# Designs tried in a protein design chat: VH-VL binders against b0r6t4. Part 22

Target 1, 212 residues: b0r6t4
Amino acid sequence: MARFGVDEAGKGPVLGSMFAAAVAGDPAAVPDGVADSKRLSADRRAELDDRVRASMRVGVAEVPVDRIDDPETDMNTLTVAAQADALGRVVADGMAGYVDAGDVNEQRFGRRVANRVAADVAVTAEHGADDEYDLVAAASIVAKVARDAHVDALAAAFDADIGSGYPSDSTTREFLAAYVREHGELPECARASWQTSRDALGAAEQSALDEF

## First folded at step 6 (VH-VL; framework fv_oberotatug)

Design s53
Fold by ESMFold2-Fast, scan of step 6:
Structure s53 (fold): chain C 212 residues (1-212), chain A 123 residues (1-123), chain B 107 residues (1-107)
Amino acid sequence: as target 1 above (212 residues)
Amino acid sequence: EVQLVESGGGLVKPGGSLRLSCAASGFTFSDAWMSWVRQAPGKGLEWVGRIKSKYDGGETDYAAPVQGRFTISRDDSKNTLYLQMNSLKTEDTAVYYCTTEYYDDSGYPFDYWGQGTLVTVSS
Amino acid sequence: DVQMTQSPSSLSASVGDRVTITCRASQGISSALSWYQQRPGKAPNLLIYDASSLESGVPSRFSGSGSGTDFTLTISTLQPEDFATYYCQQANSFPLTFGQGTKVEIK
């Protein structure tokens, strides 16, 4: 019987950390409504997160911006490491479960996660695992709630509306452009290796040149 | 079962206005981010704009061709999404789809689509 | 804007064939790519998200691969209902943009 699920949140944003979460326990104990987590508001995700934590074991791992920007690693490797870190906090030898696959090759991804966990666990990685497995859906909610709290903390720290942190969000783009225009550098929460960050730096430099 | 049903399309003259509606059911509409995507006859898909859930601030984003002319709004009490289209151009002729946006680590793909409503802008 | 270019614009195939469609982004979009199917006279339907994740309810003969700028949609064994137009879409950068479409026609 599958006893854990793992997923991550925040792989694509230009701002902030990525989080992985692992949820372990009886699949029958997963709260109703967890399967619809994809389109839930932050408040409703937080309520479900509380319910998951009341009935199941939960582990969370954070990948900060400086690790994401490290040229010695890549996003796939960071995702494997974060999922393994989160999973290692909640599992025991002999457990089996599902993880959301972070790369094209499901089998390779699952093998890499399992190999980084000290406990002897059986990991099955699948694309879209959060759509198929309640424990993975629960882990998805936990990871998203951790990301939501992180974004809220960044907004407070910068005293600004930073949006979701995703490049497609106009509020995020406006925050980034305004910050670079005022300070001449990226905010510490920006992933410098992202094209959006490079574009913001280039636009600010061009604007400064045009004022000559 | 999720359903999105667009209405309000029709024939309008250049410079005219039209309001599209999208009636949603089968999911918690108030929690969803919603988009409009259009398709000109015989052409491909073009994103028009989006509106976030009220809980996420209710902010709107628009593609450059419609910025300043189109307004997206929502009425959560009626589970309805709106697209107010002003200063219509012949280039706005298209089938308009309302869509939900799937929240994912890699961005927001469109997981549910309505059947579309045709808007024809001609003299 | 990120320009999405699909290849080929159209192809002819028979039931049972393996079909491959490619999509190229004008700049890096990580894995933020989705594939949609549109049958004649119908609304688009999501097939693949996050470059390689199969949407719930979509047949396993569909698969996606790629990252960065080069992406592929594969139909391993074409069925009669698969004759349709396929679109890629990026969600990494504003504005959201679609490829021009690839029409899969009966041979």
Scores: ipSAE 0.387, ipTM 0.761, lowest interface PAE 4.0, mean pLDDT 89

Design s54
Fold by ESMFold2-Fast, scan of step 6:
Formats: C-alpha cells, structure tokens, sequence
Structure s54 (fold): chain C 212 residues (1-212), chain A 123 residues (1-123), chain B 107 residues (1-107)
C-alpha cells in the first residue's frame, strides 16, 4: 500500500516562491473532498489543509526566487530537490508512495527524488498523479495553500494587490509594470529570469526614454 | 451536472451591437472565473476575454482584437455571464462559447464549455 | 503573444492506432498547457490540463506529457469517437492562446 504522496505548486508564476509538499499516512485517512473536485476555492483548500494536517504527517519545502533565478540550476532540478526535501520530513525507511512527475521522463524523475531522500523509500513518479492518488491530491492542496499564504504575505509586504503571480493574470502584470515604472527595477519577489520580468524592464526603460 | 447555455446570437450588421448571455448551473457560479472563446467558421479557437470571481474583484481581461468594443459582466444572483458586443465587424463572425476557467496553479484551463451561439456580422 | 504550433495539421488513422500530436510554444510556458477535443459540430471539451493531468471522465487512453516549450498528446488506442480536431492551449502568458488544431481523420 502506498503511504505518501508528493506534489508542488507555483512553478509558472512570475512572482514569488515555489512550494513542494509531502503527505504521509494511511490513504483511508485522506479527508473527503480532497479528490472529488479540482475547483476548490482558497477557503476550501485551507479547510482541507487543516484536516489533512490533523490526520496525517505533512512536510513543506520552499524554493525562493533567488534559487529559481540561479542560472546554474533548472526548474526540473529544483522540483526534484523541493519534492525530496518535503518528502524527507515525513518518511521512514521502507515506505512507498507516489509523486507527481515534474519532467517528461517519469522513471528518471522518481529515481532522482528517491536518491535525494536519506530514508530508503520507493518512489513511483507519474504524470497526473494527483488525479490518481488521494495522497498526491492531498499534497497538491497543501502546496497550493502554502503558495496562497505566500502570495497573501507578498501582497501585504508590498501594500498592493499582486493577483495570483501568474503572467496571464492582469492584476499581476499591472503590479509588476507599476512597480518597475516607479522604482526602475524589479520587485524582489519577481523571478528575473522570466520573460515577463524582462518585458516589464524593457517597457519601463522605453517609457523613461519617451519622457524626454 | 455542470451546464452552460449561451443565447443571444444572431445576424447583425457591421457597426451594430449584440448582447450574449450564458446561463450557468451545477456549480457555485459566484466562485468561478468565466471566459468567452470564439471560433470563426472553419477556423480554430480564439480566446476573447475573461471575468474573475467576486472574490477576485470581478476584474476583466480582453484580447486585443476586441478591447474597447466588448464588455464582459456577470450577475451572480442569476448565475449568468454576459458579453456586450459593440461596433461589430465582419471579422467578429463566429460561434461564441461560454467557458468556466479553473484558476489555480495549473494555469487556467477551460474545463466546462457551453454549446455555443452563432453571431453573424454581415450586411 | 505566445504562438502555439501543432504538428501535424491533420492525420489519417484507423481504429486501434496509437496517435501522437505535438504542440510547441514560442517561449517557455512551464506546464500551463491544456488539450481540448472538438468533434464536428460540437463544443470543445477539456482532455488534459497542467500538461499531463487527465480531466475527470476522460478515458485513460488519453495522456499528455511535456514542459517548457514541447508538449505531446497521445491516444494509445484510437476509438471511433476520437475522430475529431484537437487543440492545445497555453495559459502561462497573456493573452491566452490556442494552437491551430490537429484534425484526426478516418483512414
């Protein structure tokens, strides 16, 4: 029987950290509602996160913007490291479970995660594992709740509505453009290696030139 | 069961106006981001615009070809999404689909679609 | 805008065949890619989201893979109801954009 699930949230946003979460325990203890809808509101996710933490072991790992922007690494490697870090917080020797595959090669991804965990664990990586395995679905919710809290904290710190942090979100684009326009540089929460960040810098430079 | 039913399509002359409606049922409409996607006859899909949920401020986004001419709105008390189309052009001729947009880490897939309503802009 | 290019534009297949459709983004979109199926005269329906997650109610013969700029939709054993046009769509960057479509035709 599988005893853990691992997933991540926040790989695509231009703003803020990425998070990975691991949930370990009896699959039968996964709260009702975790696997029955992908359209959970932030409030419903927070409620389910509370229930998961009450009945299961939970580990969370954060990948800050500084690490995401490091040219000596890549998103697949960071995802492996974050998943392994989160999993290492909750597992014991001999446990087996599922992780959501972060790259094209499922077997390679699973092997890389397992090799980074000190405990002797059996990792099976699958694309779409959160659709198949309740423990992975639970981990997905935990990671999303961690990301939601992080985005809320950033909005408070910048005293601004920053949206979801995704480039397709108009609120996120407006926050980024306005900040760069006022300060002449990216906010510390922006991933500088994202094309959206480079575009915002370029637009602000052009606007400065157009002023005179 | 989730259902989206569009209405209001028809024939309109260039420069005219038309309002589309989308009646939603089977989910909590007020929590959902909603989008309009169109498809010209024999062509591919094109995103028109979106409106966020009440919780996310009901902010709207529009694709460049319709910006300034189309307005998206919602009435959560009636579970209805609207698309007000002004200054219509022949290039706006298309089947218009109402869609739900799953907002989250996965990047906004359109997970439920209506049957579509045809808008023909012609003299 | 992020341009989504599908290949092939069309293909002919028989029931029981393995079908592979590719989608390429003009810039990195992480995993923010969805696949849709549209049967003639019908509305599109979601098959895959977040590059590889199977939508509820979609048969397991459909699978998605990829990240960044290169993505693949696979139908392991084509069924009669699978003759349709398939579209990829990115939601990482504004505006949201679709591929031009791949038509899967009966051989």
Amino acid sequence: as target 1 above (212 residues)
Amino acid sequence: EVQLVESGGGLVKPGGSLRLSCAASGFTFSDAWMSWVRQAPGKGLEWVGRIKSKYDGEYTDYAAPVQGRFTISRDDSKNTLYLQMNSLKTEDTAVYYCTTEYYDDSGYPFDYWGQGTLVTVSS
Amino acid sequence: DVQMTQSPSSLSASVGDRVTITCRASQGISSALSWYQQRPGKAPNLLIYDASSLESGVPSRFSGSGSGTDFTLTISTLQPEDFATYYCQQANSFPLTFGQGTKVEIK
Scores: ipSAE 0.389, ipTM 0.773, lowest interface PAE 3.8, mean pLDDT 89

Design s55
Fold by ESMFold2-Fast, scan of step 6:
Structure s55 (fold): chain C 212 residues (1-212), chain A 123 residues (1-123), chain B 107 residues (1-107)
Amino acid sequence: as target 1 above (212 residues)
Amino acid sequence: EVQLVESGGGLVKPGGSLRLSCAASGFTFSDAWMSWVRQAPGKGLEWVGRIKRKYDGETTDYAAPVQGRFTISRDDSKNTLYLQMNSLKTEDTAVYYCTTEYYDDSGYPFDYWGQGTLVTVSS
Amino acid sequence: DVQMTQSPSSLSASVGDRVTITCRASQGISSALSWYQQRPGKAPNLLIYDASSLESGVPSRFSGSGSGTDFTLTISTLQPEDFATYYCQQANSFPLTFGQGTKVEIK
């Protein structure tokens, strides 16, 4: 029987850290409503996170912006490392479970995660595992709650509404554009390697030239 | 499982243009680096170019013979990779393969390949 | 550009034979070398990456070795489905380059 699930949140944002989370325990102990995590409000996710933490073992790993922007690494390797770090906090030898695949090759991804965990565990990686396995869905909620808290902390630190941090969020784009316009550089929370960041820098430079 | 299906190939005159498409399924397309590799009839494999995913800046790299003439793009909402080919030459005649490209500290292999689509450039 | 040269360009073999194909890089490429198999009329398939790592689902009769400039692909006991063309590819330096191919033909 599967005893753990692993997932991550925050791979796509232009602002802030990525998080991985692992949840270990009896699948039957997973709270009701976890399967609907994609449609939940932040408050409802926080409630479910509290319930998960009360009944199961939880591990979280953070990948900060400076690691994401490091040209010596890549997002696949960072995702493997974060999932392995989170999983290593909650597992014991002989456990088996599912992880959300961060690689086109599911078997390679699962092997890489397992090989980075000190405990001898059996990892099965699948695309969309959070839609299929309750423990992975629980891990997804934990990772999203960690990301939500991180974004809230960034908003407070910059004393600004930064939105979700995703490029598709108009509030995030406006924050980034306004910051670059005012300071001439990206905010510390921005992933400089993201196209959205480069576009914001380019637009500010072009705007300055066009204004004569 | 993983499936890549190329389309858009055909006969085109020298100096013409053609756009190839590659429909991807069975994996999270937005997480994959994608490449085009071609093979002239009876000849070996030649890398054409690649596009990284959005997290990595969606940057493109091209082989010298196609630089400035070919453009690679992707539409993650449609799970589709594109190759826009301009100023086509007879030496561009080849089967064009869509591939996924793995990247990390263990190398950069082309994991999965489509069946290919034939582009013939002749008068 | 890093030039990849395969040897031999072609060979004839029988089922059960041990087949060895070599690949030489014009410059050091560490272990950044992959091997591909292309059966007649089909797309290539990845066999080996990082010089010696076997791709998932590839039979254990295939093995790779080497580092730096000299690399070897070995098929320990040739099977009927192994009659194909084999390509090496370096990923150490841009642009990515393939060898010219080695055709393994039935004797």
Scores: ipSAE 0.024, ipTM 0.645, lowest interface PAE 7.3, mean pLDDT 89

Design s56
Fold by ESMFold2-Fast, scan of step 6:
Structure s56 (fold): chain C 212 residues (1-212), chain A 123 residues (1-123), chain B 107 residues (1-107)
Amino acid sequence: as target 1 above (212 residues)
Amino acid sequence: EVQLVESGGGLVKPGGSLRLSCAASGFTFSDAWMSWVRQAPGKGLEWVGRIKSKYDGETTDYAAPVQGRFTISRDDSKNTLYLQMNSLKTEDTAVYYCTTEYYDDSGYPFDYWGQGTLVTVSS
Amino acid sequence: DVQMTQSPSSLSASVGDRVTITCRASQGISSALSWYQQRPGKAPNLLIYDASYLESGVPSRFSGSGSGTDFTLTISTLQPEDFATYYCQQANSFPLTFGQGTKVEIK
């Protein structure tokens, strides 16, 4: 193991979990196409995830909706914890690498991640690290594939097209509105602390009043 | 290397129709979500609508002012995005930009832009 | 709709100045905010995404900060090519919305 890269996926969706991933190995062994990962389809991401896992060590950590909605914590702290958890699965004493910074202060973010990992590691946190470092780009793909699988599982569980889970996706908004209209409450997969969730509840209440 | 080239703009009367095209090159067009953004003369930017990639079902979203009047479509075999504009109003006068939308966890909405094409709706 | 309010609407500055532009959302948008630069007669280009991440190829004098409702774009040492209009944009909620723009003019 030479180096590591860490990133996360799923901070912004109103539906489902957030995931962090860590990839450790020789940067030169990162599969072709990972560096150009910005516009990958889900199918291409899955293919690259398979290749990364075949040649490198991979760790994944999940942050479920109930943790995201916990008022005793915040997204920055959850991101630090998830990145540290994922990294701890692949790392050994003395390793060094890069993580995608989830905080304005890159140095503080890196220190927080390093301090939560049991192994003695050197973490360099940078904004846009997935654009600069192939191992971070690989970690980004792994995290996105984990998120894709999670969204597919949610769609199956609710027997509905839930879209991407992002608030600006009309399919996601339609799913939320229909669920709240039918059940009078948010689906378990919805992040209740998100404004989109509060808006869906408010719209359903107003619609009920108007139909009186 | 990535290029987006809009065409089809021009002068049209209120109530008329116009079809804009955007020719894409330098990236895998079929993987990309595509958007149209407009800018009225001397004014700010306004999102018009989007179409998802083929892999995400090619579904469309529209801003309220154009819903029911504008239709976005794509032809992946020609790497081309279209905006069909019907029932045009004077307030639709704007430069129309074709843009890629990276709708993902990075919060990265519009990373590549075309040069724009002017649509003028006037009697 | 999430309303994005930029301040100031315009400002005058000299080469070498530190320039700060602010953007406020009418409701929480997490970090789902991007900044764009539009030079006169040109299409916009992406500068900053996810509130603080610098787009590839953009000079390091540009930086972004903020989360929730309050966001800032800073140009540490203004260059001649930086005289332009700057826009913020949120991607957290439908419809996607832009600020009204801030024009940076020669003093």
Scores: ipSAE 0.363, ipTM 0.747, lowest interface PAE 4.0, mean pLDDT 89

Design s57
Fold by ESMFold2-Fast, scan of step 6:
Structure s57 (fold): chain C 212 residues (1-212), chain A 123 residues (1-123), chain B 107 residues (1-107)
Amino acid sequence: as target 1 above (212 residues)
Amino acid sequence: EVQLVESGGGLVKPGGSLRLSCAASGFTFSDAWMSWVRQAPGKGLEWVGRIKSKYDGETTDYAAPVQGRFTISRDDSKNTLYLQMNSLKTEDTAVYYCTTEYYDDSGYPFDYWGQGTLVTVSS
Amino acid sequence: DVQMTQSPSSLSASVGDRVTITCRASQGISSALSWYQQRPGKAPNLLIYDASDLESGVPSRFSGSGSGTDFTLTISTLQPEDFATYYCQQANSFPLTFGQGTKVEIK
């Protein structure tokens, strides 16, 4: 019987950290409504997060921007490490469970996560595991709530509306462009290796050139 | 079940205006980002624009060809999405689809689609 | 804008065939790619999201792979209902863009 689920949130944003979460316990204890949370607002997800934490063990791991931008690593490796860190906080020897695969090769991803956890655990990785397994769906909510809180904290720290942090969000691009225009560099919360960040810097360079 | 039903399409002359509606049911409409996607006869799909949920500020984004001419709005009390189309051009002739846009780290952009409504711009 | 180029533009196949469709992005889009199926006279429906994740209710004969700039949709054993046009779409960069489509026709 599966006793844990693991997922991550925030792999795609140009702003801020990525988070992984692990939820461990009896699958029957997962609150109703967890499986259909993907269309809910952040406030309503936070309510479900509280319910999950009340009935289950929860672990969260953060991958900061500096680690994401490190050329000596890659996103798959960072995702493995974050999932293993989150899982290690809640798991005991002999447990088995599911993780959302962050790599094309599901079996390789699962082995890498298991190998980084000190406890002896059986990990099965599947794409779209949050659609199939309630414990993974619960972990997805926890990771997204952690990401939402992080984005809110960044907005407060920069005293600006930064949007969702995703490249397709016009508010996020407007924040980046305004920051680069004012300061001549990316904000510390921006992932410099993202194309959106390079585009923002390039636009500022072109604007300077066009004034001559 | 999720349902999206478009209406308001028809024949209009160049320079004219038309307003499309999309009636939504089966999900919490106020929490959803909504998009319009169009398809010219015999051609491929083209994203037109989106409107975010109220929680995310209800801001809009538009593709360059429609910027300044089209306006997307929503009425959460009626679970309805709108597309106001002004200064219509023959190039705007297309079937217009209403769709939900789910954006998270899963890369899950357009998970539900309506049946579409045809807009024909010709003299 | 990120240009999405599909190959081939059309292909002819028989029921039972293995069909492969390729999609190439003009710049890196990570895994932010979805595949849609459109049957004649119908609205598109989502098949694959995040490059490789199968949408709920979609038959397992459909699979997606790839990351960065090169992506593939595979139908392992073509069925009669699979004769349709297939579109890839990126959600990594504004504006959202689709490939031109690949039409799978009866031989």
Scores: ipSAE 0.417, ipTM 0.777, lowest interface PAE 3.8, mean pLDDT 89

Design s58
Fold by ESMFold2-Fast, scan of step 6:
Structure s58 (fold): chain C 212 residues (1-212), chain A 123 residues (1-123), chain B 107 residues (1-107)
Amino acid sequence: as target 1 above (212 residues)
Amino acid sequence: EVQLVESGGGLVKPGGSLRLSCAASGFTFSDAWMSWVRQAPGKGLEWVGRIKSKYDGETTDYAAPVQGRFTISRDDSKNTLYLQMNSLKTEDTAVYYCTTEYYDDSGYPFDYWGQGTLVTVSS
Amino acid sequence: DVQMTQSPSSLSASVGDRVTITCRASQGISSALSWYQQRPGKAPNLLIYDASSLETGVPSRFSGSGSGTDFTLTISTLQPEDFATYYCQQANSFPLTFGQGTKVEIK
């Protein structure tokens, strides 16, 4: 019996894109090791991603920084859109499955995702669905691998260690501060609407004032 | 069955040094980000610092009160996390917890905790 | 630093009661909030992550809600083992910070 799971990665970083992934297939065919995806290194996630793709249908959607910074949208709406886009790539009419809820109201989130998918699908949204459903855990791995590759590409493009991209990561904050100090503006990969970005710009402005 | 066991706590005088260890089992230690969290007697929780996995660069972050005095390290061959505490102050008196850190967009840093080891800094 | 303020600092309740604890961040933290339970003499345990996601093995009577700056932890039907101190924590900004704690005591 074919079902689907959907999740996203990268909602919280100050740097880079957010990704959603959908995995469709027989839940019994999900590879061993998928349940521990949240504690795996990038290399181990990449190996599991390969195994998932070998046995199941996979769809991925990217939400770029300029879309995240658009003041006419919000993160919940972007998450719904990304999950629906990823899901639409792998489903057929009549399929049912689980998605990781992206806002506090599980039922509302699930309804919004289902309504955005052209195929007639039954979506059940739950918080922590990646801990309960193997297909959602598989989708989580795929989304994280896509995010990992994106961060690696950004590090290469900027010729710098950018860390994880998360505001709580000192390497990420050091990269952001150094870039703003040198260029007087945020790097293109930074989400300008994040408080961390506003703080970096404010610190640079204060430093400029101190040079009077 | 994930288990974290802290050791090395004890009584030390202000200005002294102490090294804490955390022995990990039941998960792939080398893949995990690890943190130290402390709790002064009768007080709340305070994050001390973290160390990333070797594959993520094995870099460290510290809270301002301990920056320059504490050093976090790991030995993946022994599945052990360390906290080297130097120039100890009376306000460092606390139970020190070893914890795993979930390092993605799930919005939680600490999913497994050890039982803690007490460090008392007094004259 | 993001300051996390919990309300109330303590409360008295009876088994079977509905208990609500609130947590306020000094600036927006999206959904990057976790709730922990600490029983007397024990290590903390993760209850809720990403504001509303229930950790594996945690009873369904616990639920979380909120986004941005205002968050709530609810225990729908208090059990004897729930008398403990509860902490919120943000992971959106450096440094990682905890609330001061809410002690749930026997009435």
Scores: ipSAE 0.437, ipTM 0.782, lowest interface PAE 3.6, mean pLDDT 89

Design s59
Fold by ESMFold2-Fast, scan of step 6:
Structure s59 (fold): chain C 212 residues (1-212), chain A 123 residues (1-123), chain B 107 residues (1-107)
Amino acid sequence: as target 1 above (212 residues)
Amino acid sequence: EVQLVESGGGLVKPGGSLRLSCAASGFTFSDAWMSWVRQAPGKGLEWVGRIKSKYDGETTDYAAPVQGRFTISRDDSKNTLYLQMNSLKTEDTAVYYCTTEYYDDSGYPFDYWGQGTLVTVSS
Amino acid sequence: DVQMTQSPSSLSASVGDRVTITCRASQGISSALSWYQQRPGKAPNLLIYDASSLESGVPSRFSGSGSGTDFTLTISTLQPEDFATYYCQQFNSYPLTFGQGTKVEIK
C-alpha cells in the first residue's frame, strides 16, 4: 500500500533555492483539494499545507544556490539527493510510495532515490506523479509553500520586490538588472549558471562599454 | 515581451498531414508546459493536447478526437512547440492556438496565447 | 471525461449591470477551474484560476466562486470592453475540457 509521496519545487527559477518535500501517511487522510496544483494560488497552497502537516508526517529539504551552481553536479543529481533527504526524514523500513521523476528514465531515478535513503523503502518514480497520486500532490504543495516562504524571505532581505524568482517574471528580471547595474555583480541569491544571470551581467557590461 | 507565434496552417485535403509550429520568446520556454487548443469557425474552445516541461519528462496527453492522429513535440534549443497532424478530417478545421498551460512551479498561471493559425481540411 | 456545461449560452446586458455566468462539471473537480474571456477575433485571456483567484492585471469587478461541481463567474459592474464570450475550463483530469461558452451581448 503506498504510504509516501515526494516532489520538488523551484528547479527553474534564476533566484533562490530549490526544495523537495515528502509526505507520509494514509492516502485517505490527504485533504480534499490537493489534485494537480499547477493552477493553485499561494494562499490556497498555504491553507492545504497547514492541513497536510496537521494529519501527516512531512519532511523538507533545501538545495541552496551554491550547490545548484556547482559545476561538478547537475539538476538530476541534486533532485535525487533532495528527494532522498526529504523522504529519509519521514519513512520507516518496509514503506512504499511514489515520487515525481526528475529524470527522463523513471526507473533509474527511483532507484537512485531509494538507494540514498537509509530505510528499506520501495520507490516508484513516474513523470507527472502529482497528477495521479494524492500523496505526491500533497508533497508538491508542501515544496511549493516552502519555496514561497523562501522567496518572501529573500524579498525582505533585499528590501525589494523580486517577483517569483523565475526568468519569465518581468519583476524578477527588473530586480536582477537593477542589482547588477548598481553593484556590478549578481545578488547572492541568483543562480550564476543560469542564462538569465549571464544575460544580466552581459547587458550591464555592454552598457558600460558604450559610454567610452 | 512574451510572444507565441503559430505557423504552418493552410488548406489540406482529408487524409492529409500538416505540421504546425509555435515559436516562443520572452520567457524560459524549457520550463513551460505547452498546449494546443483549437476553435472551429463560430464554435467554442477545444483542448487538443499538452506536453510537459523537460523537468517533468516531456510527457504528452491528448483529447480523444485526436488521439493516435496528432503528436505534440518540442525543441527547447529552438524554443519551438510542434503539432504533427496526420489523417486529417474535415472536423479538424479550426484556428489552432499555441498556449502555455503551466509555466513553472511558482504557483502563478503563466497563461499566454498565440494569435492562432487557421487549418482548413476540405476537398 | 469531465463535461463542462455553462448557463446561459448567451445573455443581453447593459453597461453597469451585474452579470452572473454558471458552469457545472459532470463530476467533482475540487477548485480546479479557470475562467477565460474571448473578444471577437482575439485569443482568449485568463481571468480567474483555482475557481476564485483573480489573475494579475484583471479588473476587480471580476470574481469567481464555487467548488466541486458548481461554479460561478460574476462581473459586478459591466463595462463596454466586457462584451465578449466567456469560457470555463477544468484542470482536474485529462483530457482538459472547456464549457461551450457564454456570449455576453449588448442589450
Scores: ipSAE 0.012, ipTM 0.545, lowest interface PAE 8.7, mean pLDDT 87

Design s6
Fold by ESMFold2-Fast, scan of step 6:
Order: structure tokens, then sequence, then C-alpha cells
Structure s6 (fold): chain C 212 residues (1-212), chain A 123 residues (1-123), chain B 107 residues (1-107)
């Protein structure tokens, strides 16, 4: 029986969208090499994504920066919505599967995802589900590949090396600081509600004051 | 400048407990997956376990020899990683390294190692 | 568990030599392999990830190749600072496993 797995990528970056992906099919058909998607290069993830898409149904949902910065919502709610949207693209009534929990309460997270899907599905949410379930690991890779493509598109649009988009990446921090220095505002791809964005704006304002 | 500083190592009796700490600076600790790797005197490297970031569910994974005895945790407000070691055995004697051998979601390489802290389990 | 076996376990070389170290996985790991260098009394440092990608700041004399079960680390022109122990590490399946190490010693 076909099952599903769901995960997301890009909750932590200061730049760009978050993505959720759902993969549905026979768990035995999941390609080898998905055990630790965090250690894979973008090129390797792309190869595995191609193999997943060749053997299984795939759905992707994007959460753009303006939704992430919306004060009327929160990251947990956005994650539930994105996972449900991705899952809704690939499932039929009666299917069961696993999702990576984005909430400390696994049962609550799973219930919220299931309730948002029009099809009648049985969702089991677990922390670290991508380490335990091949279909969730496959979904993790698909979501990361979607995020990788999005970051590449942003780099092209800004004609700059923006790095990974994560605050931990010095290239990302340098891009953000340089952009704010030149333009006096955050780039459209920056999540304004992130502390890294607020720090970049504060540093630029202080530099302007020091020159005045 | 990235720094990882381990502390808490020392001499313990078999069956005892010890808690190691790793103080991180120079990067956004809350975004990073953190790991512990050990090296017995004169031997090779052995992965102990890891903890994911808060964004990725803060889940933990362990190597079989330490499963059920060791617990990895983190305090993002203090930029600190912990390894709680219980029911220590003589074969747990090793230098313990705090490390970030994992990439974030986008593939940015995080590979920093502390200098290690020695844990000696003997009678 | 995936067993990682390095060859040779040790070798003696002179500055300027081309050094080759191999690593074999007990099962297919695609290209999910990293190479680490550990100098005496120091913590390990990453040289190569995903079998062939050179880590930032690592000299170009280091290169990696291979996929599946057989992998190679090459040092094209050995320098004095390269006398160290080298470890391969797989990340294809849990638990993560290291090779036993290859010690590169001065002749």
Amino acid sequence: as target 1 above (212 residues)
Amino acid sequence: EVQLVESGGGLVKPGGSLRLSCAASGFTFSDAWMSWVRQAPGKGLEWVGRIKSKYDGETTDYAAPVQGRFTISRDDSKNTLYLQMNSLKTEDTAVYYCTTPYYDDSGYPFDYWGQGTLVTVSS
Amino acid sequence: DVQMTQSPSSLSASVGDRVTITCRASQGISSALSWYQQRPGKAPNLLIYDASSLESGVPSRFSGSGSGTDFTLTISTLQPEDFATYYCQQANSFPLTFGQGTKVEIK
C-alpha cells in the first residue's frame, strides 16, 4: 500500500522562502542514499530528487517571505499549513503516513496537518521522522532541493553571492550588510522579523550616525 | 571567529556519571546541528551522537554503545551543548570533541571542532 | 552499521611525494563520504566532503574521488604540515562511521 512522508526545509534562514514537500508511494521504492540529507551537497540532493520524482508522487508548497513576516501568524502554524498543502497534492482518501513534527506536541501537530487536508488521511507526526522513515527522508531532500533552486534564483536576481541564506553563513551576513549599507533598507528576500535583519538595519543606522 | 570550548572532563569511577559542556561562539548556535565525537587513547574517531536545531525538532540520535546511557541536550540561550553521561564504563575513556560536522538545510558546511576534553573511567 | 576500511593503515613518505589513501565502505554509500585530517595533538579538520568537494581554505593539493564503495584521497605534492592521520567518514546511514585512520609519517 502506498504511504506518504512529509517534511520542510528553510525554517531558519534570514533570506527567502520556506518549502514543504510530500512524497507518496511504495516505501520500498525510495532510492538509496537518503539517510542523512543534512550532509549532502546541493548537487547530490538534486540527483536524489530526480530519482524520487521518477518513482513516486511529489508535492511541494512554498511559504514566501511576506507570509513568514505576517504578524498574524507564527512559524508553527505556517509549517502545519505548508505540510498540509504539499500533502494535499499527492494523497487520496484512506492513505496513511508520517510527517516530521514541527511542534513539541507530536500528536497535536499531526492532528493539525490532517485536519487541513481535504482527503481523509491518517497522519503520524514524530520528531526526527526523516531519520526513521524513508518517505520522510525523501520528502526532506525534495524540500531542500526546492529551497536550493529558490536560493540560486535569488542570487541571480540580486546578481550577488548570497550564500545559503542562513544567519550562520558569513556570505549571507556579508550580503545582507552590504545591501543595507548601499540601499538603506532590507532586500525583498530578507525576513524582516528575523533578529539578523534587525541587527543589519541597526548596524547601518549606527554607521550613518557615526559619519554625521 | 568560530570557537567551541569543551569542559567537564575528568576522572570517574565505573558506574559513575559526568556532564560535559561545550560553549559555542562566532556563529548562530541555534541554527546549528551539534555532535559529539570521541577518541579513545591511541585509537580512531568514533561518532557518539547528535542533536538537531530547534527548527528541525531538536531530536537526538546516538551510536549503539551509548544509547540509553548518554543524553545530548542544548541551551540556545547560553549557546551551550551538553552531554550527560550515565552508567560510565571503562570503554568510555576517551577525548570527547564537540563538533558541527553537519550542514544546515541549505548545504552550508558547518565543520568546527573543539580541542576536546578527556574523560577517564577507571577504578 | 556501515564498516569503513582504509588502506594503507600507515605509510612513510617524503616532502614532494604524491600520496594516495583509499577508503572502502562495506555497502554502497553513494558519494556521502568526507575526509578529515588530524595532526598530532590537534582536533580533526575537514578536507573533503561529498567525496570530491574541497572544503573552503583547504589547499588545492588535496583532492577526493570515488562513489559507491571505493574512495580515494590524493595529496599531489606532500608538504611538511601534511604529516598527520587521515580519516574517511560516511554519512549515508546511521550510525555515522569513520575509517580506522591512515597515518602519514616522514621517511
Scores: ipSAE 0.000, ipTM 0.463, lowest interface PAE 13.7, mean pLDDT 85

